# Miniprotein binders against a9bab2, part 35

Target 1, 221 residues: a9bab2
Amino acid sequence: MRQRLTVSESKAIFHKEFPFVVPAVYRRLVDELIVELNLLKNQERFVADGVFAIGLTSIFLDFTKGYKPENQKGILLEAICKCTGFSASNLEQIALEAKKLANGLNTNEIKSLITDNNRDEKESTYKLINKNNHYSRIIAIGIYKLVDMQSNGFNKEEATENSYLDLVNNFGYTKERVEKDVNLYKSSLDKIEKALELIEMNIKDEKRRNKERVSRTKPGQ
Key: E = the ipSAE of ESMFold2; O = the ipSAE of OpenDDE; V2 = 0.75 times the mean of E and O plus 0.25 times the DockQ between their complexes.

## First folded at step 20 (miniprotein)

Design g8 (at its last look DockQ between E and O 0.87; V2 from the best seeds 0.77)
Fold by ESMFold2, look of step 20:
Structure g8 (fold): chain B 221 residues (1-221), chain A 120 residues (1-120)
Amino acid sequence: as target 1 above (221 residues)
Amino acid sequence: SDEELYQRAESLKESGQFDQARDIFSRVVQRYPDHAKAWRELGRTLQEMGDYQRAVDSFRQAISMNPEDVDAYKRMAESLRRMGQYWEAIEMYWAALEINPDDEQIYAALEEAYALYYQD
């Protein structure tokens, strides 16, 4: 196997696997995921576990809601994963399994799912939800999204937007770091949603102006 | 003349006389605050001197005058990284990529900056 892919090598593979134009509004999302996944693939303590998989698939879906054509979204995610040495279908399956485990559980029950992936170094084994995984912003979003799983129960109105912070220390991270990265994520989502609204409004304005120009130059009906 | 002052400061910078270059570039930008090239060269001089905060401030001025100055974004990111402001460095590298999307050196620098950010 090749030692470690550079970002340039991963991007070359991406363009082979996704031979379509990525709209400018999504280019940073795609390129940033490639950079981060390329970095994480070869980190010694990194595990592509259920929390990571939930984070990655959630980030992709949230940021690509407006992506056109719709039928290219699956191909896009597959290309991003493949060019960095991941399997999109495998990660989607892992995310589903982790969501099933967390579905309907309260915060204390979710804490019991978190296992130490290096407690006995010679016996360390991958689990779906791991303590002390190599930190990334993707993991931060995975932790944040786990709260959605507990909100499906009969008491879902009692969970707050910040309830995910109760889990952070159990994963081995600081609340300060995870909260910063979750807030950056929310801000980035707001920006892309606003950018897409402005693009749509500009298209509407152009169609209206073209209709007005045609009406002024057209002889009476 | 003002061109002669600017050219002399560049020569001093290239010969490693950074203190003198800094002083002359500072005089140029004080007199001509819209001089994008002088702000960038002041930033480069300060960066060579290890004065990363003032380098960042100078590059920010250069960018405000010429927001498509890819080199100013890249050098600002380098200074931010040296100060341990890794996320801010990452944002400047992305700003550079908005202008020049296929810069392989920036992608390598981004990967290093993310690694530092996650280790921090």
Scores: ipSAE 0.685, ipTM 0.848, lowest interface PAE 1.2, mean pLDDT 84
Fold by OpenDDE base, look of step 20:
Structure g8 (fold): chain B 221 residues (1-221), chain A 120 residues (1-120)
Amino acid sequence: as target 1 above (221 residues)
Amino acid sequence: SDEELYQRAESLKESGQFDQARDIFSRVVQRYPDHAKAWRELGRTLQEMGDYQRAVDSFRQAISMNPEDVDAYKRMAESLRRMGQYWEAIEMYWAALEINPDDEQIYAALEEAYALYYQD
């Protein structure tokens, strides 16, 4: 049995795999993902399925929209996954497959994709959408994003802001729990967006001040 | 002296005389509402007594006066966990880690709090 990595050990691996400075605004995201992924990796009932992969990749994408330089984002996700015993490339592929599977389906059709882990069906087919997976906020966000991505394509009309809640019971979770975690996600996203706006304003102000200072130091010839 | 009262309360707490320690710390924070240490120690005393709600309230006061009090955050988180408020406990552990990012004990407690939060 591979000895469970401590968070400190995972963080040490992370710093080896990501040899760049993580901006302060993104440190919380990185640390949270390391903690949660370490925890999930060691849960017996956890499966890194399509819903999980959609959740994780969506969280990462949404919270790193302002990350500069852009070319480090892929390396950052890889480092987070690697230090917790996951593969970023595999998760991205699984997420893509799950998105393709759900593409163009309505909520009722998605319900049909949620297969009971009926133990009786042959071990061999990796299920992209599992019922009663070990719960996490990542799964909650995966459910939310799975439905949200469909609404952007075909029938805008029926996708209410809370349409994802209709699937929650089919996944084996409570609506209250999933809704709470989705709301916390939205709130956290709003906070980081505001922080990024403030940072951008400060940078613009500094640039302006520097230009003004340089203009004042030019001797009037 | 106020310092003597505080020291007496500390000694009582250390000796397991929590009721008496609580009473003295309560008097100290009433007289000196800005005494961050007294609020923290009152919280610790209440925590030992199993009065987690009042402990949380006391730790909140301590943190308001000293935002860098890592111990107050940790103990507040523990008290919240004992009350089944796992998400709030998680937030307090993260707040503690913002101050002390290399605290392995906090990470261990944090993982446990997440485990409890995700438990059915």
Scores: ipSAE 0.788, ipTM 0.890, lowest interface PAE 0.6, mean pLDDT 89
ESMFold2 (binder alone), look of step 20: mean pLDDT 89; pTM 0.878

Design g9 (at its last look DockQ between E and O 0.85; V2 from the best seeds 0.78)
Fold by OpenDDE base, look of step 20:
Structure g9 (fold): chain B 221 residues (1-221), chain A 120 residues (1-120)
Amino acid sequence: as target 1 above (221 residues)
Amino acid sequence: SDEELYQRAESLKESGQFDQARDIFSRVVQRYPDHAKAWRELGRTLQEMGDYQRAVDSFRQAISMNPEDVDAYKRMAESLREEGQYWDAIEMYWAALEINPDDEQIYAALEEAYALYYEE
């Protein structure tokens, strides 16, 4: 059994796998993912299933929307996964498969995918959507995103902002817990977006000031 | 002098006389509400006494006056954990790591706090 990596060891591996500077605004995200993934990897009841993969990839995508350069995002996710003993490519594939499975399904049909753990025919669905997986905020976000992705499709009318909560009990969790973590996610995302806006404003102001300085120093020829 | 009172309280704390130390630190912070160190040491004394709620309050005051006090964040997180406030503990550990990002002990404690949070 590979000895459990400490967070510090995982971070050391991360820096080897990601030879770029992580902007300050994204350091918290990276560190949080490393801590949580490192923890989850060592939980006996944890399965990196489709819901988890959707959660992780969605979190990463949402929090890195302003990340520059864009071409480093893939490497960043790979480094985060690798340093914690996961495969980014595998998780992306699993997430895609889970999205495909849930595509076009309503909340009730998704419930059936969770409950019909009937061992028999579709081994593939059981692997993608597990009941009673080790809980994490990543799973909570996975559940949220799984339903949110469906609301953008056909049944826009019935998908209330809290429709994901109808699935929570079928996953084996409490509504209060999942709702709390989803709300924390939304709040955190809002904070980062505001921070990025401020950074952009500051950059624009600095550029303007520099242009004004240059224009003042150019003698009127 | 007020400094002598503070030093006496520190000495009492170090000698394990927590009740007496608490009383003196309480007087110091009442008289000097902006004394960040006194708030922190009051918190530590209360934490040793198992009065975690009052410890948290004291650490909160210490942090408000000195936002770079890594020890206050760490001790507040520990006290919050003892009170079962795992998420708040997690946030305090992260706040501590923003100041000291290479603190391995805080990462270990943070991981444990996440574990506890996810077991609820």
Scores: ipSAE 0.801, ipTM 0.897, lowest interface PAE 0.6, mean pLDDT 90
Fold by ESMFold2, look of step 21:
Order: C-alpha cells, then sequence, then structure tokens
Structure g9 (fold): chain B 221 residues (1-221), chain A 120 residues (1-120)
C-alpha cells in the first residue's frame, strides 16, 4: 500500500500555504477540490493531462469570480494544488497548451486529437488529450469546456448545445455519467452565483439600515 | 410513560433486538411526530437491520426537527451510501461539515464516497 496524505494532513498544509481566511461562500469549493485531488493523486490510471487541467482551472475560475481580494486567487489555487501534490503553474501551462491545440477545431477535429497514450503516433499530444484517463467530475468539465470554447453561447441550443457528449465515448466514458456531472456543475455554479447576489444584497441593506439608524439618532428640528 | 417506552426501545436496540426496538420507536414517532431523538434512533435501528431507505426517511425527519444534529446527517449519508446513492451521500456529508467544519471523520468518509461515486 502506498504512503499518502490524509485530507486532514493536506488541509494542514493548505492553511500553511494560504494563511488567510477563506470566506464561507468559497469553503466548500476549496475543501471539495482538496478531497478530490487527494483521491486522484494516488490513482494509477490518473494523468494530469490537458483535459484535466482545463477542467480544474475552469472550475476554479468560474467559482472564484467574485473572490476578494483579487490578488489572493493565484495564491489560493497554488495552495490547493501544492497541498495535494500538484503544481498550479504546471497545470496552467498544460491547460494553455491543450487550449492552443484545440483552438478553432470542431468536434470531429478534436476527436482526432484524443490518443490512447501511444507515444509513437501522437508524441506531441501524449500528455494533453488522453483516452481512458481516470474519470472525475473535473475531467467531465474539461471535456465540456474544451468544446464550449468553440461558441460564444448564443448558438449553442441550435447546433452545439450537447456537442461535448459526442466526444464522451471517444474519451472512454459514458454519456449518461458525464452529462450528470456537467449538470451538477451548472447547478452548483448557479447556486454560488445566487449566494453571492444575496451577500451583496445583505451588504447593501446593512449600509441602508446604518444610515437610517444614524439619521434617527440625530436631534430633530 | 413515553420516557419508559423510549428507554426500553434504546435498551432493546443496544442488546441487538432490532425488530422490537424498531416497533417501539415506530409507535413513539407515530404518537409524537416531533420527537427528533426518537426519529434518529428509529433510523439507527433501521440501519442495523439493513433497511437503509427507511433509515434515510427517519433521519430526514430527525434533521427537519433538529437541523444541527450532525450525527443524523452522518448516518443518513452512510445509509444513502449503502443504497448506492453516492452523490446524495456526499451532499449529506457536506451538510454535516457546515455544522462541524473540521471533522476529520467526515472528510475521510467524503473521500471514500467520492471514490465509490467514481467507481460506478
Amino acid sequence: as target 1 above (221 residues)
Amino acid sequence: SDEELYQRAESLKESGQFDQARDIFSRVVQRYPDHAKAWRELGRTLQEMGDYQRAVDSFRQAISMNPEDVDAYKRMAESLREEGQYWDAIEMYWAALEINPDDEQIYAALEEAYALYYEE
């Protein structure tokens, strides 16, 4: 049995690497990524390839859009990666390379990039877009985002809304599984967006009530 | 008295007489549907009997009465996991962590639940 860190040990490292308070609205994102990355780190079939890297960086950016202060986002991602044995800078480089490779391609062209780890035939893409990687929700989002880069959103329903599903079998996964995880992602993103709207609304209401209270305590005419 | 019935059912549960404990706890919650502790103990008894779906239903009642009952969330998650409802189990573990944010046992259970979820 290989030696590995528990989630609790990784969280201890995380707090050393990120010595700031994580706002409550982002705590589950951080903790869930730590749990999932710890799990994946020790899977023999797992490869931190371009699809995984796109998925991870996209999830992080989507869920931290409102994070304050902005300058802590990079430190936060670095801490999440480091405490689970990953390199944020390496993953960002791999994601960038995979995005460049797939840029401007349609789904049929992307299918030709998916390799079975045969180094001789696809050496330049061996580590970027792999068939049969260890499945995770992070990879599901990577597949979704890889295709989503083809549109600006207003044409998706008429031609390409579910185009990522056409690729799923080429990656070695089932459409039902990936679609479920993409739908969970969309739902979770909607929930955090609504939570952030409520936080902003409560801040505005508190400022209004404080002004109203101060006005009432002033002497009358 | 109701306390005597409840204590008898707990004693029967602890001695492994789950069918009798279940019947008494069921009578208690039928008469007193707001009895959070009895719902939780009914759920625990049903868990021991392998009736995981009814255990989940009982734990749901317990947490509706006491939303801060971390044990009820954890046991509901365990029962959901036994039913193969791995994502629902994961969500109950996260609900427990909202109450106890640094519970090492829950994080270990979460990692196991994610592993099961991905192995489907």
Scores: ipSAE 0.712, ipTM 0.857, lowest interface PAE 1.1, mean pLDDT 85
ESMFold2, look of step 20: ipSAE 0.701; ipTM 0.849
ESMFold2 (binder alone), look of step 20: mean pLDDT 88; pTM 0.865
ESMFold2 (binder alone), look of step 21: mean pLDDT 88; pTM 0.862
OpenDDE base, look of step 21: ipSAE 0.801; ipTM 0.898

## First folded at step 21 (miniprotein)

Design i1 (at its last look DockQ between E and O 0.76; V2 from the best seeds 0.76)
Fold by OpenDDE base, look of step 21:
Structure i1 (fold): chain B 221 residues (1-221), chain A 120 residues (1-120)
Amino acid sequence: as target 1 above (221 residues)
Amino acid sequence: SDEELYQRAESLKESGQFDQARDIFSRVVQRYPDHAKAWRELGRTLQEMGDYQRAVDSFRQAISMNPEDVDAYKRMAESLREEGQYWDAIEMYWAALEINPDDDQIYAALEEAYALYYEE
């Protein structure tokens, strides 16, 4: 039985796997993912399915848009997954497969893809979209992103901002719960974007001030 | 003296005389509303008494006066959890970890709070 890792143990592994300094603005994201992934790994009813994978990869992508250097993002995700007993490459593949499966489908067609994980069915077929998976905000965001990605393609007209809520009951969750977590996600994303804008402005101002100082210290020929 | 009153309240709290301690801490914070430590200890006393809502209010005052009070954040989170306010508890644990990022006990409590939040 793989001994359950504590968050502290997972963080220690993370620091070994990611030998770079995480900028302050991204530390909470990293820590939140480590805590949640560590928790989920130990839940009996949790399956790292396509919806989960879409949620996780989307969260990571959205919150790391301003991360520099860009070449460290892959290593960062890998370190987060590895320290919590997941495989980043596997999750990315599963996410891609789930996206392909749902590609071009309307909300009603997506409903038909949601299947009960009958524990009794020995069928080795990894189900990409499971009903009654252990709930997390990552799953909620996965549901949201699954529908959002489809609305951008075909019928822009009918996809209301809340179309994802029509699937929530089919997944075995309440609309109120999923909506709350999605709204928290959106709010958090907005806060980070604003923080990044402020940081960028401050850097620009500092560079300008430094240029002005250097220009003043040039001895008059 | 105000210090003597505070010390008396602390001694009463330590001896398990929570009602008397609460009354004295309440007088101290009424007289000295900017006394951060008194607000925190009032909160702790109320928490021990099972008055979690009032404990949360007291910890909120303590934090407003001392935003680096890790103990106040932790105790506020615990009290929020007892009131079933799991998300707010989670946020308070994260606030505590921003100050003390290596606190293993907070991480353990945070995981439990997330578990409760996801079981709701």
Scores: ipSAE 0.805, ipTM 0.899, lowest interface PAE 0.6, mean pLDDT 90
Fold by ESMFold2, look of step 21:
Structure i1 (fold): chain B 221 residues (1-221), chain A 120 residues (1-120)
Amino acid sequence: as target 1 above (221 residues)
Amino acid sequence: SDEELYQRAESLKESGQFDQARDIFSRVVQRYPDHAKAWRELGRTLQEMGDYQRAVDSFRQAISMNPEDVDAYKRMAESLREEGQYWDAIEMYWAALEINPDDDQIYAALEEAYALYYEE
């Protein structure tokens, strides 16, 4: 039993923990998360905090919205986490706590939450939303989601579109890196949505052609 | 004949005479721009010479004609990585995995490409 796992070794554990077929449209999501989580597991300075947990759970939910059967989604996330040395239930709890802490806050109020290490505040507060964590694209999405869901302004859609960039420097990252990774995420999400739309169109066309074939071969008796 | 030109270039490439192989493969693809194998071998020759940008261009042509050539995707990704185009390299490795989903070498290459992407 090795302390450090290769991606191939993690995938072997994944298939043991998830004994079902992953539909092809979701295969890259699963494999990419395994690659990314393996990289993070090997990083001494990485901590699986609330921003990371929001990012991971949000990515998973966004990309698996159409996943069937629905009862396998929880098992799928658990397998991805377990095969890379993470606990899905712990991460889901941490994500929920971090969302509650940021609930109803605007961008400026969230800034104070990131940088405030006052000893009078709960120890878990600065453990949930950390600055200078080891960077990952998953964390970039966590920052984006932390702000995107909490707009209370007059023009919510425009006010929150790029508001997450105001926080990036407070986390200790560059705006260029985080913006690139958020845009890649949005592009990937658009691609899977279009792929699912095409699959649905092909299913409808096949059912229509099948009805036409069956109708022509049925006797009028 | 054109097949003899191709075979001569292959022999020159295998013997390490990359300049001569490149020149002949370039003539073959200029006369026969739909010759998928010649584009791939031109790309491999350029890659051996360290001309990674022209290797990428050649592999792109090979892929457009044979979109199931997993080796062309992998070699294009390697050349993109050498040019510092790490996300484009990552996308080519994923394209290779769409063809061969259980290729352990590609997963190892992906892990290294992501590491380079984050170091950028």
Scores: ipSAE 0.709, ipTM 0.853, lowest interface PAE 1.1, mean pLDDT 85
ESMFold2 (binder alone), look of step 21: mean pLDDT 88; pTM 0.861

Design i2 (at its last look DockQ between E and O 0.80; V2 from the best seeds 0.75)
Fold by ESMFold2, look of step 21:
Structure i2 (fold): chain B 221 residues (1-221), chain A 120 residues (1-120)
Amino acid sequence: as target 1 above (221 residues)
Amino acid sequence: SDEELYQRAESLKESGQFDQARDIFSRVVQRYPDHAKAWRELGRTLQEMGDYQRAVDSFRQAISMNPEDVDAYKRMAESLREEGQYWDAIEMYWAALEINPDDDQIYAALEEAYALYYQD
């Protein structure tokens, strides 16, 4: 693109597209996605693929599980995407198609698909994986989630944790970088889950104190 | 007193005598290790001298005592970036935004820090 939006300009568009209050616990999620998506959009050769779309939609769903009111979640994702030059409906469709393609494939079958001699002639492999994209943490989560969906037993979690790293070189990325970013994601998700638990606890405490205050002012019989 | 030493060090810093300002601020924080302002000004002095690692250490002390000091977070992030610790810099910029949201300068710095993080 010739015109590059600053993060501040994208945030101005976001507020026009999302005319509601974003609860404080979600503000970093929203703002960080805007920063990350702006950076990706400025890449001359970035092409949204299945791994990116799975990553973005998974991040959004994981971090917004407790979002209220629920009817605003779709509008929130639409605003985040639109203000950075992406289409939420298009990305959700790409993610759905990528999940269908990966359904029933193990890690080695995915590796074979992306390393096949006919790989440049297979449109479905480019829709799932575009090796030309610059690295992003969103893509790292997409790779992680793609493999995690292949879990098929209660003792498979150790294998699935390491199995996504088997694909990393096929994407042209470093295992160390991807593993670091997946671990940062897990840590960030744990932090927001704990923050939501504290918020819920404080709300319950305030309701209890409010009922005590109202009860003390009730007229006698 | 610590106030007299602090004011002297500030005057030296304003006159560009960073070596002397650093030495006096260092004496102040050694004698008064909970002096949040002195830690911040030591960090700023070290930052001007290009000693980014010690600047980071000083800002961390200032933040531990005054966790609402937006300037300390922003300057620590800048120093971390200069040291190549890009993710840590990103986290300090987010901490500053938590206190003072919609700071356009911080968002511009964040975009640059993410770009550096991905190129590293």
Scores: ipSAE 0.680, ipTM 0.840, lowest interface PAE 1.2, mean pLDDT 84
Fold by OpenDDE base, look of step 21:
Structure i2 (fold): chain B 221 residues (1-221), chain A 120 residues (1-120)
Amino acid sequence: as target 1 above (221 residues)
Amino acid sequence: SDEELYQRAESLKESGQFDQARDIFSRVVQRYPDHAKAWRELGRTLQEMGDYQRAVDSFRQAISMNPEDVDAYKRMAESLREEGQYWDAIEMYWAALEINPDDDQIYAALEEAYALYYQD
């Protein structure tokens, strides 16, 4: 039985696997993901399926928008996954497969893809979209993003901002719970975007002030 | 003296005389509303008494006066958890970790709070 890692142990592994400084604005994201992934890994009813993978990768992408240098993002995700006993490459592949499966489908067709995870050990077929998976905000975001990705394609007209809520009961969750977590996600994303804008403004102002100072110190020849 | 009243309340709390301690701390914070420690210790006393709602209110006042009070955040989170306010508890644990990022006990409590939040 793989000994359950504490969050502190996972964080120690993370620092070994990511030998760079995480900017302050992204530290909470990293810590939150480590805590949640570490928790989920130890839940008996948890399956890292396609919906989960879509949720995780989407959260990471959305919240690391503006992360510099960009080439560290892949290493960052890998370190987060590795320190919690996941594989980033596997999750990305599963997410891609789930997106392909749902591609071009309407909400009703997606409902038909939601299947009970009959733990009957015998069917080796990894189900990409499971009903009654252990709930997390990552799953909630996965459901949201699964539907949002479909709306951008063909039938823009009928996809209301809340179309994802029509699938929630089919997944075995309550609309209120999923909606709450999705709204919290949106709010958190807005806060980070505002923080990043402020940081950029401050950098620009500092550069301007430095240029002005240098121009004043040049002795008039 | 105000300090003597505070010390008396602390002694009463330590001896398990929570009702008397609560009454004295309440008087102290009414007289000195900016006394951060008195608000925190009132909160702790109320928490021990099982009055979690009033404990939360007292810890909120303590934090407003001392935003680096890690103990107040932890105790507020614990009290929120007892009231079934799991998300708010989670936020208070994160606030505590922003001040003390290497606190293993907070991480353990945070995981439990997430577990409770996801079971409902």
Scores: ipSAE 0.796, ipTM 0.896, lowest interface PAE 0.6, mean pLDDT 90
ESMFold2 (binder alone), look of step 21: mean pLDDT 88; pTM 0.868

Design i3 (at its last look DockQ between E and O 0.83; V2 from the best seeds 0.77)
Fold by ESMFold2, look of step 21:
Structure i3 (fold): chain B 221 residues (1-221), chain A 120 residues (1-120)
Amino acid sequence: as target 1 above (221 residues)
Amino acid sequence: SDEELYQRAESLKESGQFDQARDIFSRVVQRYPDHAKAWRELGRTLQEMGDYQRAVDSFRQAISMNPEDVDAYKRMAESLRRMGQYWEAIEMYWAALEINPDDDQIYAALEEAYALYYQD
């Protein structure tokens, strides 16, 4: 059993690597990723494979929509990964390679990549997609996002809602578990979108009141 | 007075007489249903007795009356965890962190709760 960092120790490293203020609306995203990555780093069956990497990068991009300043987003992901013993550049490369493998494939073709009914020594695709990786909600989102990379002509919205469940058993997980975690993810996205909307409304209201105050102090009033 | 009843219930809880403490705290909250502190102490007493569902219900009442009670969130999360409601426990720990963002104890409890959640 290796010595691992506490969350507090990882957060200290994070603040050194990211010497900027994280807006409160994104604080849970950052802290939750640090907690989960610390946990996963030391799990015996955990592999940072292509599905995991797609999940992590997708979660980060989805939750950091509208993050300002834009030039800090890459530094933020790098700091989250580094403080937990991961490499953001390595994970982004793994995600890119996994996306190339899945690009343009239908669900049955993706199942074939996972199952590999005719595996041989020269096929390297198996190394990027692992059948029985340690489960996490990050992997659940990775499976969900794989179906978004299909281009087989089905109703895209309906296909993404239902067809990702067809892949779950091929990864060795239960449909109930993955569906629960995908629904929690969607709910969390709705919550942050609403929080950002309220922040925007408050800024707009303050600008309107300030404009009214200035106009009321004009000479001749 | 209800303050004297409250102090008696606390003494009974500290001496391990949880049934009597529960009964008195229950009388206080029935008479004064907006008594946040009594709801919290009823929840703590029920936790000691292993009645985690009623503990959660009591802590929820305390939070409704005092939404800044970090201890109530943390103890509610502990009871939820013991009942195997791991995601609900995780959400209560995050709620506690919104009040006290640098609580190392909560982060340690979160990491354990995620571990249990993934094993479930």
Scores: ipSAE 0.689, ipTM 0.849, lowest interface PAE 1.1, mean pLDDT 84
Fold by OpenDDE base, look of step 21:
Structure i3 (fold): chain B 221 residues (1-221), chain A 120 residues (1-120)
Amino acid sequence: as target 1 above (221 residues)
Amino acid sequence: SDEELYQRAESLKESGQFDQARDIFSRVVQRYPDHAKAWRELGRTLQEMGDYQRAVDSFRQAISMNPEDVDAYKRMAESLRRMGQYWEAIEMYWAALEINPDDDQIYAALEEAYALYYQD
């Protein structure tokens, strides 16, 4: 049995796999993902399925929109996954497969895709959408994003902002719990976006001030 | 002197006389509401007594006066966990890690808090 890594051990591996400085605004995201992934890896009832993969990749994408340089984002996700015993490339593939499976389906059709993890069924078929998976906020976001992605393709009229809640019971969770975690996600995302806007404004102001100083120091010919 | 009262309360706390320590710390913070250390030690005393709600309130006051008090954050998180307020505990552990990012004990406690949060 692979000895369970501590968070500190995972962080040490992360720093080896990501030899760049993480900007301060993204450190919380990285640390949160390392903690949660390290925890989930050691849960007996946890399966890294399509819903989980959608959740993880979506969280990472949404919270790293302002990350510079952009070419480090892939390396960052890989380092986060590797240090916690996951494969970023595998998760991205699984997420893509789950998105394809759900593509063009309405909420009722998606319900039919949710299958019980019958532990006893020897059938090696990796189920992309599992019922009663170990719960995490990552799964909650996965459910939310799975439905949100479908609503953009169908007639906008019937997809209410809370349509994802209709699937929650089919996944084996409570609406209240999933809604709470989704709302926390939205709130956190809004905070980061506001922080990034302030950083950009400050950079622009500093550049302007520097230009003004340089223009004043030019000796009058 | 105020310092003598504080030291007496500390000695009482260390000897396990929590009721007496609580009473003295309560008097100190009433007289000196800006005494951050007294608020923290009141919180610790209340925590040992199992009065987690009042402990949280005391730690909150300590943090408001000293926002870099890692110990107050950790103890507040523990008290919140004991009351089943797992998300609030998680937030306090993260606040502690913002100050001390290499604290392995906080990470262990944080993982446990997440585990509890996801079991409900």
Scores: ipSAE 0.801, ipTM 0.898, lowest interface PAE 0.6, mean pLDDT 89
ESMFold2 (binder alone), look of step 21: mean pLDDT 89; pTM 0.874

